# Ledger of designs, part 84: VHH binders against c4kar8

Target 1, 263 residues: c4kar8
Amino acid sequence: MAELSTPSPASPAPLDGGRGDELEKFTLRGARQILQLLQDLITHRGLITAHTGGGHSFMTAVLKVDEERGRVVLDPSPDPQANRRALAAPRLTCVTQLDGIRIQFPLVGLGEGQDKGRPALFAPLPAEMLRLQRREFYRLQVPLAHELSCLLKAEDLARKPVEVSARVIDIGAGGVAVVVPTGAAEFVIGGTLPACRLALPDGEPIELDLEVRNLNRQTQRNGTEQLRVGLRFAALPRAADTRIQRYIFKTERALNAKARGGL

## First folded at step 3 (VHH)

Design d8 (framework vhh_7yz9_2)
Fold by ESMFold2-Fast, scan of step 3:
Structure d8 (fold): chain B 263 residues (1-263), chain A 124 residues (1-124)
Amino acid sequence: as target 1 above (263 residues)
Amino acid sequence: QWQLVESGGGLVQAGGSLRLSCTASGRTFSSYDMGWYRQTAGNEREWVAFIYSGGSTTYADSVKGRFTISRDNAKNTVYLQMNSLKPEDTAVYYCAADLDYYSESGLPDEYDYWGQGTPVTVSS
C-alpha cells in the first residue's frame, strides 16, 4: 500500500490579492515577526522568486537584514536586464517557501548599491508578509448535505471498546477532522485507531488506520459542547488515496459553481 | 535554526506547585499553537495542555482544574502553572510547537519543534 505523497511544492506564481479578506488571517504585520521570518529565510538560504510584473521574474535571496536602516539586502540577478526591470518596477512580489510553507511579500522602493564591496539590491522592510500553511495541508470543508461520516474504533470512558460514527467536518490529503459528542469516546494524542471506516458518497467504505493528532472542545452556538478530533491517515492505500482526492476535487468544483449561482 | 528551551522543573512535595516555562528562539512565535506533553519511563508521551495561537486552551482530564497553560507572545514564551501536584505528575515535561495554526481544522497537527524536556519529580 502506498502512502499519500504529502510534500508538494507550491507554484512560485503570486497569490491573487482578490482573496484579501480570506488571506488576512495568514498575514503577519508585527515588526518582530517580519524581522524573524526574514532572518529564517537567510538561515535556511531560501531561494526567492521575485516578480517584477509584465510576466517577468528573477531568482534572488535575502543576504542580510539591516534593522538599523530598516532595509533588506537582496542578491542581484546575474542578468543585468532583470535587475534593470526590477529597479524600474513599482513593486516586487517575492515568493518563497520555508519547510513547505508558502511565504509571499511585497518590496517597494527597490534600489541598488553594494554590500561588502559586491553588487546588491536594497529595499525597505516589508510592512506585511503572507505565510500560508503547506499546500498538502489544504482542507475541504465538508458540506452537511453530504452526511460524510467515519466509523471510529475507540474506547469509551470505561475503557470498553466502542464504535463511534463521527461526522467528518473537513478532509484533506493528510487526514480528516471529525466531531463527536463529549464523552462518546476517549482519545489520546499520538494514539492509533485501527481499521476505521470512512464513508464517501460513492462506493464502499474505506478501511484505514487513523492517528489522533489534535483535540479541541468546541462550544456550539446553542451552548452545547462537542469534541473536534484531528486524525491523520497513518497508511493510505493507493486506491483510497485516489478516491479521497477525487471526492475533494469534485466537491470543491461543485462548491465553486454554487458560489457563482450554479449547482 | 529554531529552538524550544524548557525550564522550571525540579523536586517538589505532593500538594506543591511549579511553573514551567518554554521559550522559543529563532522563529515567529505568535502563529504557533503550543502544547505541553509529559513522559514517564517506559511509557509514550502523553498530551497535557494546549494553547492555540488565538488564545483558547484545552487540558487533559488528569490535570484539568490543577494546571493552567498561558502564553506571552512578546516574550516568545509559553507557561504551564502546575498546582496541587501529585506523585502521578512525576515525568519529563516537553514543550511542542505546531505551525498548523493556519488550518481552522488543524490537520495535520504535526509538531514541527520539540524542546529537550525538563524533569519534574513529586515526592509523597
Scores: ipSAE 0.000, ipTM 0.114, lowest interface PAE 15.9, mean pLDDT 75

Design d9 (framework vhh_7yz9_2)
Fold by ESMFold2-Fast, scan of step 3:
Structure d9 (fold): chain B 263 residues (1-263), chain A 124 residues (1-124)
Amino acid sequence: as target 1 above (263 residues)
Amino acid sequence: QWQLVESGGGLVQAGGSLRLSCTASGRTFSSYDMGWYRQTAGNEREWVAFIYSGGSTTYADSVKGRFTISRDNAKNTVYLQMNSLKPEDTAVYYCAADVEYYSESGYPDEYDYWGQGTPVTVSS
């Protein structure tokens, strides 16, 4: 490790420059609000997906907010390649959730060093953070115990039709995010997957059409990679919408009750 | 479909200057963050400079103080002014458009659009 590897002072980059006029009301720019939100992420042990560009990301967490030096301290990946991508990136786009609310913010000027003798990544405090307090942007993190899966109708490496059972990691009004087994299928952004089957608890599987919106090779905190696929509900019948919303509501209430009783 | 077309590369002597241009067609340019990357034979592509849709800029340490990135939204063009060029700046330079990682459904729309590249050779 280098003896002097802290990043030089840099101005934080804006999250969004004019494309998201509707998002302005959800954008936090106050220094106190930003510090409080980052601290809330630490307190709730919020896992952060840090997108480094080119369809790559890694799981991290805010370890510390150094208000004195105006910077955040992040947990580095155990995969050296993920850390190299992060350090080489012009910006990290950090995405997380707090109480079901999507939070997104940029980090610019990433450096590496040590915090209390342990490897760490450092970046200046973001100039802005997006906090989406709309029901249509709410994403439920699906409990592993629910074993929620979606049977995808996709294509394999040879472009032959294949059915793939994918684990649902989050779900909202607009879609789901799934983990696809390595090598099981190929996806094209903007492509449509017809007649997929979403297996919810307490009912028959829901047949629905899904549009591929993003593909991300995410390095987990244990250093392994997963392919994560974001899927939009391309055509969602009212009955299916009602069942999905009911599942989200029921699970959210159960998670809130468990959190309140947990300590 | 988006197209990015780079121009302005070529041969230059050490200590000289070049200005690279990248013109975008097919989409609204002003909403995109734009960057310059470079690649040398046998090495991975590395970022050089980045300009956000709001006008803020960042630079790799190797070029800081020598290179300047700018944009002209009316012309759908991003520029890289390269001063005090060194032999180690020899590379193929690529223009890239980075879409904001955000969508209506709350899922990121992560698309990278790349140009074909423009070679820059700095003689010693």
Scores: ipSAE 0.012, ipTM 0.356, lowest interface PAE 8.1, mean pLDDT 79

Design e1 (framework vhh_8fcz_2)
Fold by ESMFold2-Fast, scan of step 3:
Structure e1 (fold): chain B 263 residues (1-263), chain A 125 residues (1-125)
Amino acid sequence: as target 1 above (263 residues)
Amino acid sequence: QVQLVESGGGLVQPGGSLRLSCAASGFTFDDYAMNWVRQPPGKGLEWVSGISWSGDSTTYADSVEGRFTIIRDNDKKMVYLQMTSLKTEDTAVYYCAVSYKTGLYFSSTPEYDYEGQGTQVTVSS
């Protein structure tokens, strides 16, 4: 269910999939941790926005957790169409907030039935849940004026080494997203690009090993195709990490001040 | 290997009908929901319709509700999109799509595994 529209700022939109590696440290996979978090959502009567894809979502809540059967019971939507969309969806992306902390988890295999004579939806327990404070998923959209670039050491279509200067479009603690012309290089998800050079303002380029995490192709206004590549920092020396963080916070402060009337 | 093969596209006049087919292989077809998505000329991907793994539940984008019908045949590992009352706005490349991974979904745009090559539908006089 590919969604063309950007979710409304007032709606809790799902987090970007290209940031999965950065979010790994905030991901709960222990059965006890998952059960406890779901129970906390029940106790606090947390409202959940369940995204079914295609710009569709509905409001639900966890009614109970059935540990013995390994399932969660959810409150169905009063809108029958929303329930039909949910049941047909290959996956629900559930987004909620508990005490200011963003919580996100997938549900697969949604079914319908009854709980104590009332309609209910149910799904197997999620294998993972994200428990993330709002600022931890932050990515800085790089201002065009900064002309931030990364020199990538990749391979061309014939698997020959090639160097490509890529424009950095966003940057976070765990990686960067870059844009390259279509055909400039070949990328394989999970592949490592060694000894790439990230050019930040002030100082020498930072030499980094980057892992390819996602790929998408975009057509520009003039009809030129570009490839967007999501790249994870495979490892960062503390000095490089400090410099990247300083750039992010300095730029964020400048953009925040400008939004308040040019300061 | 996982494979989706779309067929049935073509040129039709406004008000016409067309049936798209998708042949799936390489995965446990009856365990997963199936979707149709489309890409109109010069636009991004648009979700069109979904059907549950059993075939008991179907959903449609508002733009096609009442005009399109999605069905599946689990024995034959096929999913179909029956299109009626076609409009020029339905012109697009149509793709069959599945998501079979259970990992965390972190995207504002739904991700699909195993999108096929697509089949072109052109609605014009």
Scores: ipSAE 0.000, ipTM 0.243, lowest interface PAE 14.3, mean pLDDT 76

Design e10 (framework vhh_7pa5_2)
Fold by ESMFold2-Fast, scan of step 3:
Structure e10 (fold): chain B 263 residues (1-263), chain A 125 residues (1-125)
Amino acid sequence: as target 1 above (263 residues)
Amino acid sequence: QVQLVESGGGMVQPGGSLRLSCAASGFTFDDYAMSWVRRAPGKGPEWVSTISWSGDSTSYADSVKGRFTISRDNAKNTLYLQMNSLKPEDTALYYCARSYKTGLYFSSTPEFDYWGQGTQVTVSS
């Protein structure tokens, strides 16, 4: 159970900070681009989830951009405790979507006051904004009790076909991460594994072509070695996409309900 | 292409009832969780309720629990919010919102990718 000693996040995960290089091409740093994107969020009355750290978040929206003072004006939470947490936080991570595109940006130096006689939160304009049309970066940690598996069609070192039943440790709209014993098969970043079978609850295994994205070797506390393999869904049929999204949604809902002391 | 159109708002007395509707088009409605979110002047957006893609599971904000009921008709691509025992504090613009993520972790707030223009609910005597 050394695999399960990794801390689980307590809130909707901001995108993985370890992927800075991969996310750079999706990051806006031009002042005009940032102002335009913030204005688009105002125009669309964008619902923003603001993460204050420690698993806490609240809903907000951009009320206006004060270009003269170089700041954004935000709606405060109706929950006074959420506002106190936000003001105490060294950084706010704001997450929203515009036409299905994920938008994420930091706010630092949050203050409170009034705008036109109404309570408001204020922060300096962000120096960067992430605009990402790739849901594949969002991951659900798969509960161990689900015993989710993927049968991989791979090759050994001699290029002989092998089948490896791999435990799925996380899943997103764009792919899965699995664990396999070290040496069970050879994986090449960018290589394709055709006709793999993803076993989800409530139905037959889904046949998928998977692309190897990353590899990470881990040594467990008992001295055994495992390989973590990140796999992208290459071409996903509509029915498979729907079923994967349903699994993710149902599992997230069940985890939330369990945390609230009921289902 | 994705369109969400709310209706059913209006003015009611405290203790009254209203039923909100949201007509969805441009996507496969029964693939997505749906939510109601409200925005009162000076209070910011507040999540109200979420219903699963199938309709089998629902969740509510503590402020509306026991008074509001979320439901959906997947054959008609329509989301509903039955609001009973309305209070002045329920006065807000009510938005229909789409997301297939209803929260990733125990403290999470639902994330949305589309929402409608909203329908106004005013509770006053």
Scores: ipSAE 0.000, ipTM 0.433, lowest interface PAE 10.3, mean pLDDT 78

Design e11 (framework vhh_7pa5_2)
Fold by ESMFold2-Fast, scan of step 3:
Structure e11 (fold): chain B 263 residues (1-263), chain A 125 residues (1-125)
Amino acid sequence: as target 1 above (263 residues)
Amino acid sequence: QVQLVESGGGMVQPGGSLRLSCAASGFTFDDYAMSWVRRAPGKGPEWVSTISWSGDSTSYADSVKGRFTISRDNAKNTLYLQMNSLKPEDTALYYCAVSYKTGLYLSSYPEYDYWGQGTQVTVSS
């Protein structure tokens, strides 16, 4: 009876295939590696979000690997409509996490049947699986108390240089999201902001070249409008990458400690 | 509930044109950048184009630059992709995509939170 698709905000979105050049080093293509990773998902009962397109997804798990038939056996959805969408989809994108490792893989040629007298979904073994350590894919929501900022070197509407101190909202291995007041500077998707300065709580600001990759407008609860800008790090010196990753790790560890010990 | 519905796909000969549409609902369309992403048979998704929330800024993959034009009508909550000079290599399912997140993990491309069901484009003689 669902007339409209509902996104699953608790399910992570698939990583963009346009990242192929950066993701190849994390992609498993060896049959033994793929079989071992699938077995690890079974052993640890990894809960999988299977994206069927159209904003639709369902929760599943790998029940077993049928090596003789070269296929995986998946737990079907209790919702018959979700199963019909999955069977009609040209591809499923499966996303899961296991002990700080993000795992993503495609399934093509989904079918249905039974396994040991119970309904099941079947698909050929994936030819590839993406396996990312937490460090490579993790996106930290920056605590407000850190007052993390990035000094952006941008241009105004007349193409005159302007410096804007932007609040960093989230940070990961590949970039940051910042918020700026509407009209503070002109941002162009694909444009480069040279020699910006990222201020971490400890040490000197890090000088970075940033590329604009996303540009959203956000209305705050008080009615004030601002821009939320997604910025990619251009090639980082190893020392800068190390400092950013250390900040992410330290902050995530502190937040986890507070969540566990702060009653 | 966020929903993205693509249309306008079909079969064309090399050199032909198609215009894709994406009808968006369940979110404030004019506050978000929108993207087109395609998936060729046997391949992973490939980013095609992105347009900013206002429509004043666009970016394209090198493979489509000069041939495709992304645009939007914020009054109609609709995203468009005008595809000209189509090649057999453009054969793919084309998806409309949006990201509520603006940070990046590893790549120059944004993470997508919602995808449409796709519309098939086939270029063959």
Scores: ipSAE 0.257, ipTM 0.689, lowest interface PAE 3.9, mean pLDDT 80

Design e12 (framework vhh_8fcz_2)
Fold by ESMFold2-Fast, scan of step 3:
Order: structure tokens, then sequence, then C-alpha cells
Structure e12 (fold): chain B 263 residues (1-263), chain A 125 residues (1-125)
């Protein structure tokens, strides 16, 4: 018998068999770093798969960090049996991702109670968190020939719903920058645009929530004003994240090849 | 400047063995899972095997499990596919491919980039 099973390619299964020294360079053990990462999961509404052992898991999220009591507050499962399994487990293995970074951490000593009058699960802060990084800070300048667009679900100046098709000018693992005509919609930094649709080559548009991160107004030479909007991806599904990364990698590769031999 | 160069293919009889190699450059090799994918004549791409960024976890398509072994050498920036008990159905162009996640977790529908011409494996009598 094998000691460990290999994870299914389609499963958010934990990485359990690594050498300790190999994983150490990706392991956060500083209290401040752990608190900051947990807060980032809250801010980005990161969905967590919590493995309770025996092939069982449930979906949860970090609702808050209680620094005074040294614990995290988790959203319980709507399935009471899943919550009972979690409470009986000696350890939960939590797996999630943030802007394409795989995050894994243990929780020990799970309890249940109430938070603001609602059912909640509680656990001591983890002593360590695994953070496997990707090229999250890279921004690909989108070739005009690709005609990438994003259909934004926004509000006009009168707070009425509008749809705006915006041209994507750059894209990264964490978001896109788009251009829209001035006055087409109202954008507020920190605001969420729900159910927007990103059109990539080869496939159906990706439905996603976007958070407004920055705004830049430009006046063109012909006197036309346009707005550049920086938008963050709010918790992409894994399939959408994979498609975006594939597009970025493929396009970067093609641009690098053209730069080397484009005559 | 990402480059993947496959080698080691050839003509082999059923039941034979081959070792494929992939030399990677132009990216942080140790941060990415690596895969072998293949394209049989007249068919689409088929995922064959994957290995995590560290080399600690491997996974295989049902059609090759027990016959193929994937390994990586991060110092040399190489990934290998050791193939044994080859069957006529293994005839394909083999490509190494980068996973867009740092672990073994990827789409149930394989979606990978590959670079260069690949390496041809032909299994016939």
Amino acid sequence: as target 1 above (263 residues)
Amino acid sequence: QVQLVESGGGLVQPGGSLRLSCAASGFTFDDYAMNWVRQPPGKGLEWVSGISWSGDSTTYADSVEGRFTIIRDNDKKMVYLQMTSLKTEDTAVYYCAVSYETGLYFSSTPEYDYEGQGTQVTVSS
C-alpha cells in the first residue's frame, strides 16, 4: 500500500507529502504575516475548502480574526453533519487561493458558538500558513488585435443600472485595466461591480465580480476624454483563473518570440 | 522568453521503453507544476502526467498509471517522463507543459501551453 494518495487534478486536495525544507521557504510563521494573510482572505472573500479527514470536506470562509482571543471565526456549513465531522476532527486542513496564490493552513481545536447572534465556528490562530506564489504582479499589455473586452455591470450618474462594454488594455493574475468613455458610468474606488463578463479568446465570457481599485481620466488629442479603470478580480473560480493565466502565458510567450525574431 | 524543449522520442516496439526529457528556461521553474501532454494522430491533446513544483506529488492519467513515471530536477530545470510497457495507443507527439497553478491542481479539461515541436513517439511492430 502507498502511504499517500496523489491528489485528483480536479480536486482542491491539500499538498501533504512535501519535504519540510522545501515547503519552509513558502511557509509563513510570523504572527503579523499570518494575521495579515487572514485579513486578506476576509477582504477578498476567499472561499475555503476545509478538509476534515476521511475524504470529507466543506466550504467555509474566514468571517473575522479575533486578535484579543487569538482565534479565527469561520462560516459554518449549511450541512449539520459536515459541522459535526469538523468539530470531531483532530485537525482541519484549509485550502484556498488568493489572486492565484495557493494558501493552505491547519486549524486545531475547533469549537462552535455564536458571532453577532449567528452560528459560527471558532479555532485558535494557525501557527503556520503555506503560501505558494505565482506571477501575480505581472501585467500583460493586451495587443489591440486580440480585441479583449469586459462587459461592466455598473451605475450611471443617476444611480441607474447600465452595461458598458470596456476595452481591456492590460491584464494580470489579480485584475484588468479597462478604458471607457467619460460619463458612460459612475465608478467609486472600493466599489464592487457584480456579474461582469470578461471575453477572452476561445470560449464563453467569464462571469466575475470586479472591485474598482483606481481611476485615471485622460484627454485624447482629438479632445475626446476617456476613463482608465483599474479593476481587481474578486475571488475567481479556478477554471476562470486557469483560463486567464493561460491567456497571459500564451500571449507573453508570443510577444517574447516576436521581439526576438520579428522582422 | 519562456522556452520548453522536448527530446527523447523515437520508434519503439510494443512493450519497449523510452525516456523523454524537457529542458525549461525563461521562467521561475521551481514555482510551477509541470505536465506531459500528448497528441495522438488525428486527435486532440490528452493530459498524461503532472508533477508538483517541489516534485513531492505526482499524478497520472488512468491509461498510463503504473507504466509511466514523471520526475523533475529543479537544479537542472528538467522534467522527465520514463515510459515502460509501451502500447500502440501511446503513439503521439509528446509535449511538456506548464501548469498555471503552482501545485497539481488544474482544470478537469486540460488547458496547457506547449512550446517547440514536441517529441514524436511511435510504437509499432
Scores: ipSAE 0.000, ipTM 0.125, lowest interface PAE 15.6, mean pLDDT 75

Design e13 (framework vhh_7pa5_2)
Fold by ESMFold2-Fast, scan of step 3:
Structure e13 (fold): chain B 263 residues (1-263), chain A 125 residues (1-125)
Amino acid sequence: as target 1 above (263 residues)
Amino acid sequence: QVQLVESGGGMVQPGGSLRLSCAASGFTFDDYAMSWVRRAPGKGPEWVSTISWSGDSTSYADSVKGRFTISRDNAKNTLYLQMNSLKPEDTALYYCAVSYKDYLYFSSTPEYDYWGQGTQVTVSS
């Protein structure tokens, strides 16, 4: 049924929006800086993944910046359905790369028209742009063989305490993403899960407080739904931070060695 | 740091051939699937082809199947696209792209997509 030989390029997903305070130091808000960065994307012909919500995205590019009218001109998708979704969306989240630096920005008020006789999409200039080096946004994809889990202390629909063992699918310096069966617990964006326990392969579980940052429902191949939960480390002791970073580094090195045939 | 440099574009007549190259540096080339993506005037970006990190699997857009061949040389950190039987519709900027592909885990949150500056292919006569 499914073929492994038909992979499309992976599209970058937006960063967890709940990290607003932590991301402020990486946010460009100056009009000149924003214009310069957009112009750099044009000069380097940077390709952009535009997320329209509901798990949908399309590939675009900045064709030009109209400083006089305060807007950007974007290349439409060759897929009319993608363009319709984009125009119906309240906002786009645009993600791109420039020399190994991740750039992310919102566009609101998307319209369509023509530029020099060619179809185009138009949007007001973004008020802000994120500019992050790899180390600030990197997440390790956790190998299934590691069976990495996090015991979540959450609440059910009636706000009664419940404990859920969740599989950790990715981990970074700022948090983890986990998957749970739909209905196992109720999660509220901005809510805190106290005294959760992260089980790394070596050593005792790490007790830590997690803040819910995003929720995404995913449908599995067999038609069952699972919930992906993005969780931020609310306050991470130095010892816990060291153990997590050591796990990430060791696992990344082991995966790189395996991919290159290993020793 | 991460650098992708495309070359091999040019102007050819319909039915001609070109071979594109992409020299990669600043990352572990052997760990990532690599792709070719093109952008024609007045059209959005179109995925063309992908090759796995090992070279064991490849995939192609329907518009280029049977005419284009993607390959890689991991010892040289270089990606290739052999283009045969070129058509006017193949006229575009061709980009080398690094996409993070999760082969071992269930994840839809790739963190890396790096693009080169592109190389122009023009098919005209």
Scores: ipSAE 0.000, ipTM 0.216, lowest interface PAE 15.5, mean pLDDT 77

Design e14 (framework vhh_7pa5_2)
Fold by ESMFold2-Fast, scan of step 3:
Structure e14 (fold): chain B 263 residues (1-263), chain A 125 residues (1-125)
Amino acid sequence: as target 1 above (263 residues)
Amino acid sequence: QVQLVESGGGMVQPGGSLRLSCAASGFTFDDYAMSWVRRAPGKGPEWVSTISWSGDSTSYADSVKGRFTISRDNAKNTLYLQMNSLKPEDTALYYCAVSDKTGLYFSYTPEYDYWGQGTQVTVSS
């Protein structure tokens, strides 16, 4: 019913569902739950990005669910070449969002046909769907003990390059929130910071392009001022997306285990 | 205790103008970036514009660039949206919004922690 408004840019890269056990708690396998979620996508006119591999994707939507024949019916692309690529692909990775929830599911065995005289694509119902509440599950308060940092490549007021090491206070699938001293650099809402380096506890720093989305000032208890900067991942390679989400899941699981340690 | 109270909406003909105001209280207004977000009938929330804590940086949705101007008065704890050349597709409930968590993580989809009750803007002939 409610359409998500997205002025721009395009949707982020798909989640790698092949992480198996780490995503099990977010995976829906009940037939009724899968059918209800697909019906919700129809009701809300949820736009789906279908990835066909090789860097190719197209925009589609679920037109209907045929429970009796166990099939989903999809809107074909207006680009005939995109439809040909989809039909040739061994698997589609479908990514969408609904009501603040990121949804990902595979479709295998895509076919072409007609629904009530109109061109349509169809596939067997997915056996599983990944459902992640982005703000709830992926927006993690970073433990201070992790000492997570991001080296920002920014400019001062005179447009001279400066590098600022910022503490990461908050991390999600789509970005980070950092704190920097007031005056350390100029941040412009909508501006891009190229080739920044995000340091996770395990492995080498991840090189990322970041977009400034929010700018708040914060006064510390000792009276010093800091900027809290909200930064969107402008372009995430799949490997980087996988590492970030793995860190979020591992940390959340560790925090949950610690909370339960009281018995 | 955060309170955001929008005002200034109303009915206007296409091509008309309106100025929205948002009175903020319960937090240090001049420490936060502020945004305008709208919701049209039958649609989800659409981000319209954001202004930094100082007022020195602004950003707009493509659909309103050149027609709308966001501004703030930190001395009065008030956010404004000047709307010119209004179109029927601008008809929506307009919300003042702030995020304590600083992140708008995905695709400019509005993700705010606090919103007001909204003020209705109706553009019709």
Scores: ipSAE 0.042, ipTM 0.567, lowest interface PAE 6.4, mean pLDDT 78

Design e15 (framework vhh_7pa5_2)
Fold by ESMFold2-Fast, scan of step 3:
Structure e15 (fold): chain B 263 residues (1-263), chain A 126 residues (1-126)
Amino acid sequence: as target 1 above (263 residues)
Amino acid sequence: QVQLVESGGGMVQPGGSLRLSCAASGFTFSDYAMSWVRRAPGKGPEWVSTISGSGGSTSYADSVKGRFTISRDNAKNTLYLQMNSLKPEDTALYYCARSEYDIGTDYFESPGFDPWGQGTQVTVSS
């Protein structure tokens, strides 16, 4: 079914594009360390967002590490278009999180087949993995029960101003990721959204300027697509920064206590 | 609007040299890592090289390491690729691409594949 480009060998390309010098010290290159981290992802059933480029991603997981063949086995998407994009991509950028620590790694040479009679995606073991252990890189996955939202001031397809209520899916010291209803607005990478309103629990919404940093159409585990928008905080007052950090800290502690059975 | 304009390609004999340039506009150039990506006739895109926003870190595909040098001039918003000891297999359309990892949003895009410029053709033949 169609011609595919011949997979290139695993590239020694940098793991990140924008902050390589600052992230190099967090990069794991030892084969034993890489294998251990991949096994930790399996043990903790970590969900992975696999970016296929062109603003597309899908949710996957590492099902198995095949040390004999030097490859990882991934859960395919129920969306056949997402799988076709992944197989056609020269590289997947895989992003996940363990205990608030961002884990990121490239996969090249993706193929498809069967594992024990079930459809699977296969890729050679990554030559490097990024493990960001700095507090400023921590991203809180926002509990769905918190119903956290951000009112965005954006433009529609006709470049007319619109206000869009977006669900906040993660939050950190430097920004938020939100999900926007399909077709609700157009976003330009590098554009500023002025006077947006972030609704945190306990208190008035925080008015802030947000910079659009990334856009991604993400295919969920159930096969549906959503638009994910990454937004950087601009010009935060100290009081706003303090309130955001307090929310992150309180929610992280509550999630950690729940994971320990409320201990 | 983000704009990337490549130039400097041409025809050259094996063993020759070319210097490619990419003029960037519509974004703060020094905040982004930049990459060169090439597409040979009948093949998919191949990553060639990346340079960090500061210029302090560089990386290269094994096929070009030791022959190509990536550099940037942040005052001029320009990316360069110095290509030495060119081989017929280097024949391709060469693209400038912005690479992005955003610390504020904790999101990483694959280096070198989007957004791309129009490209500049390099042909290595007798």
Scores: ipSAE 0.005, ipTM 0.204, lowest interface PAE 10.0, mean pLDDT 78

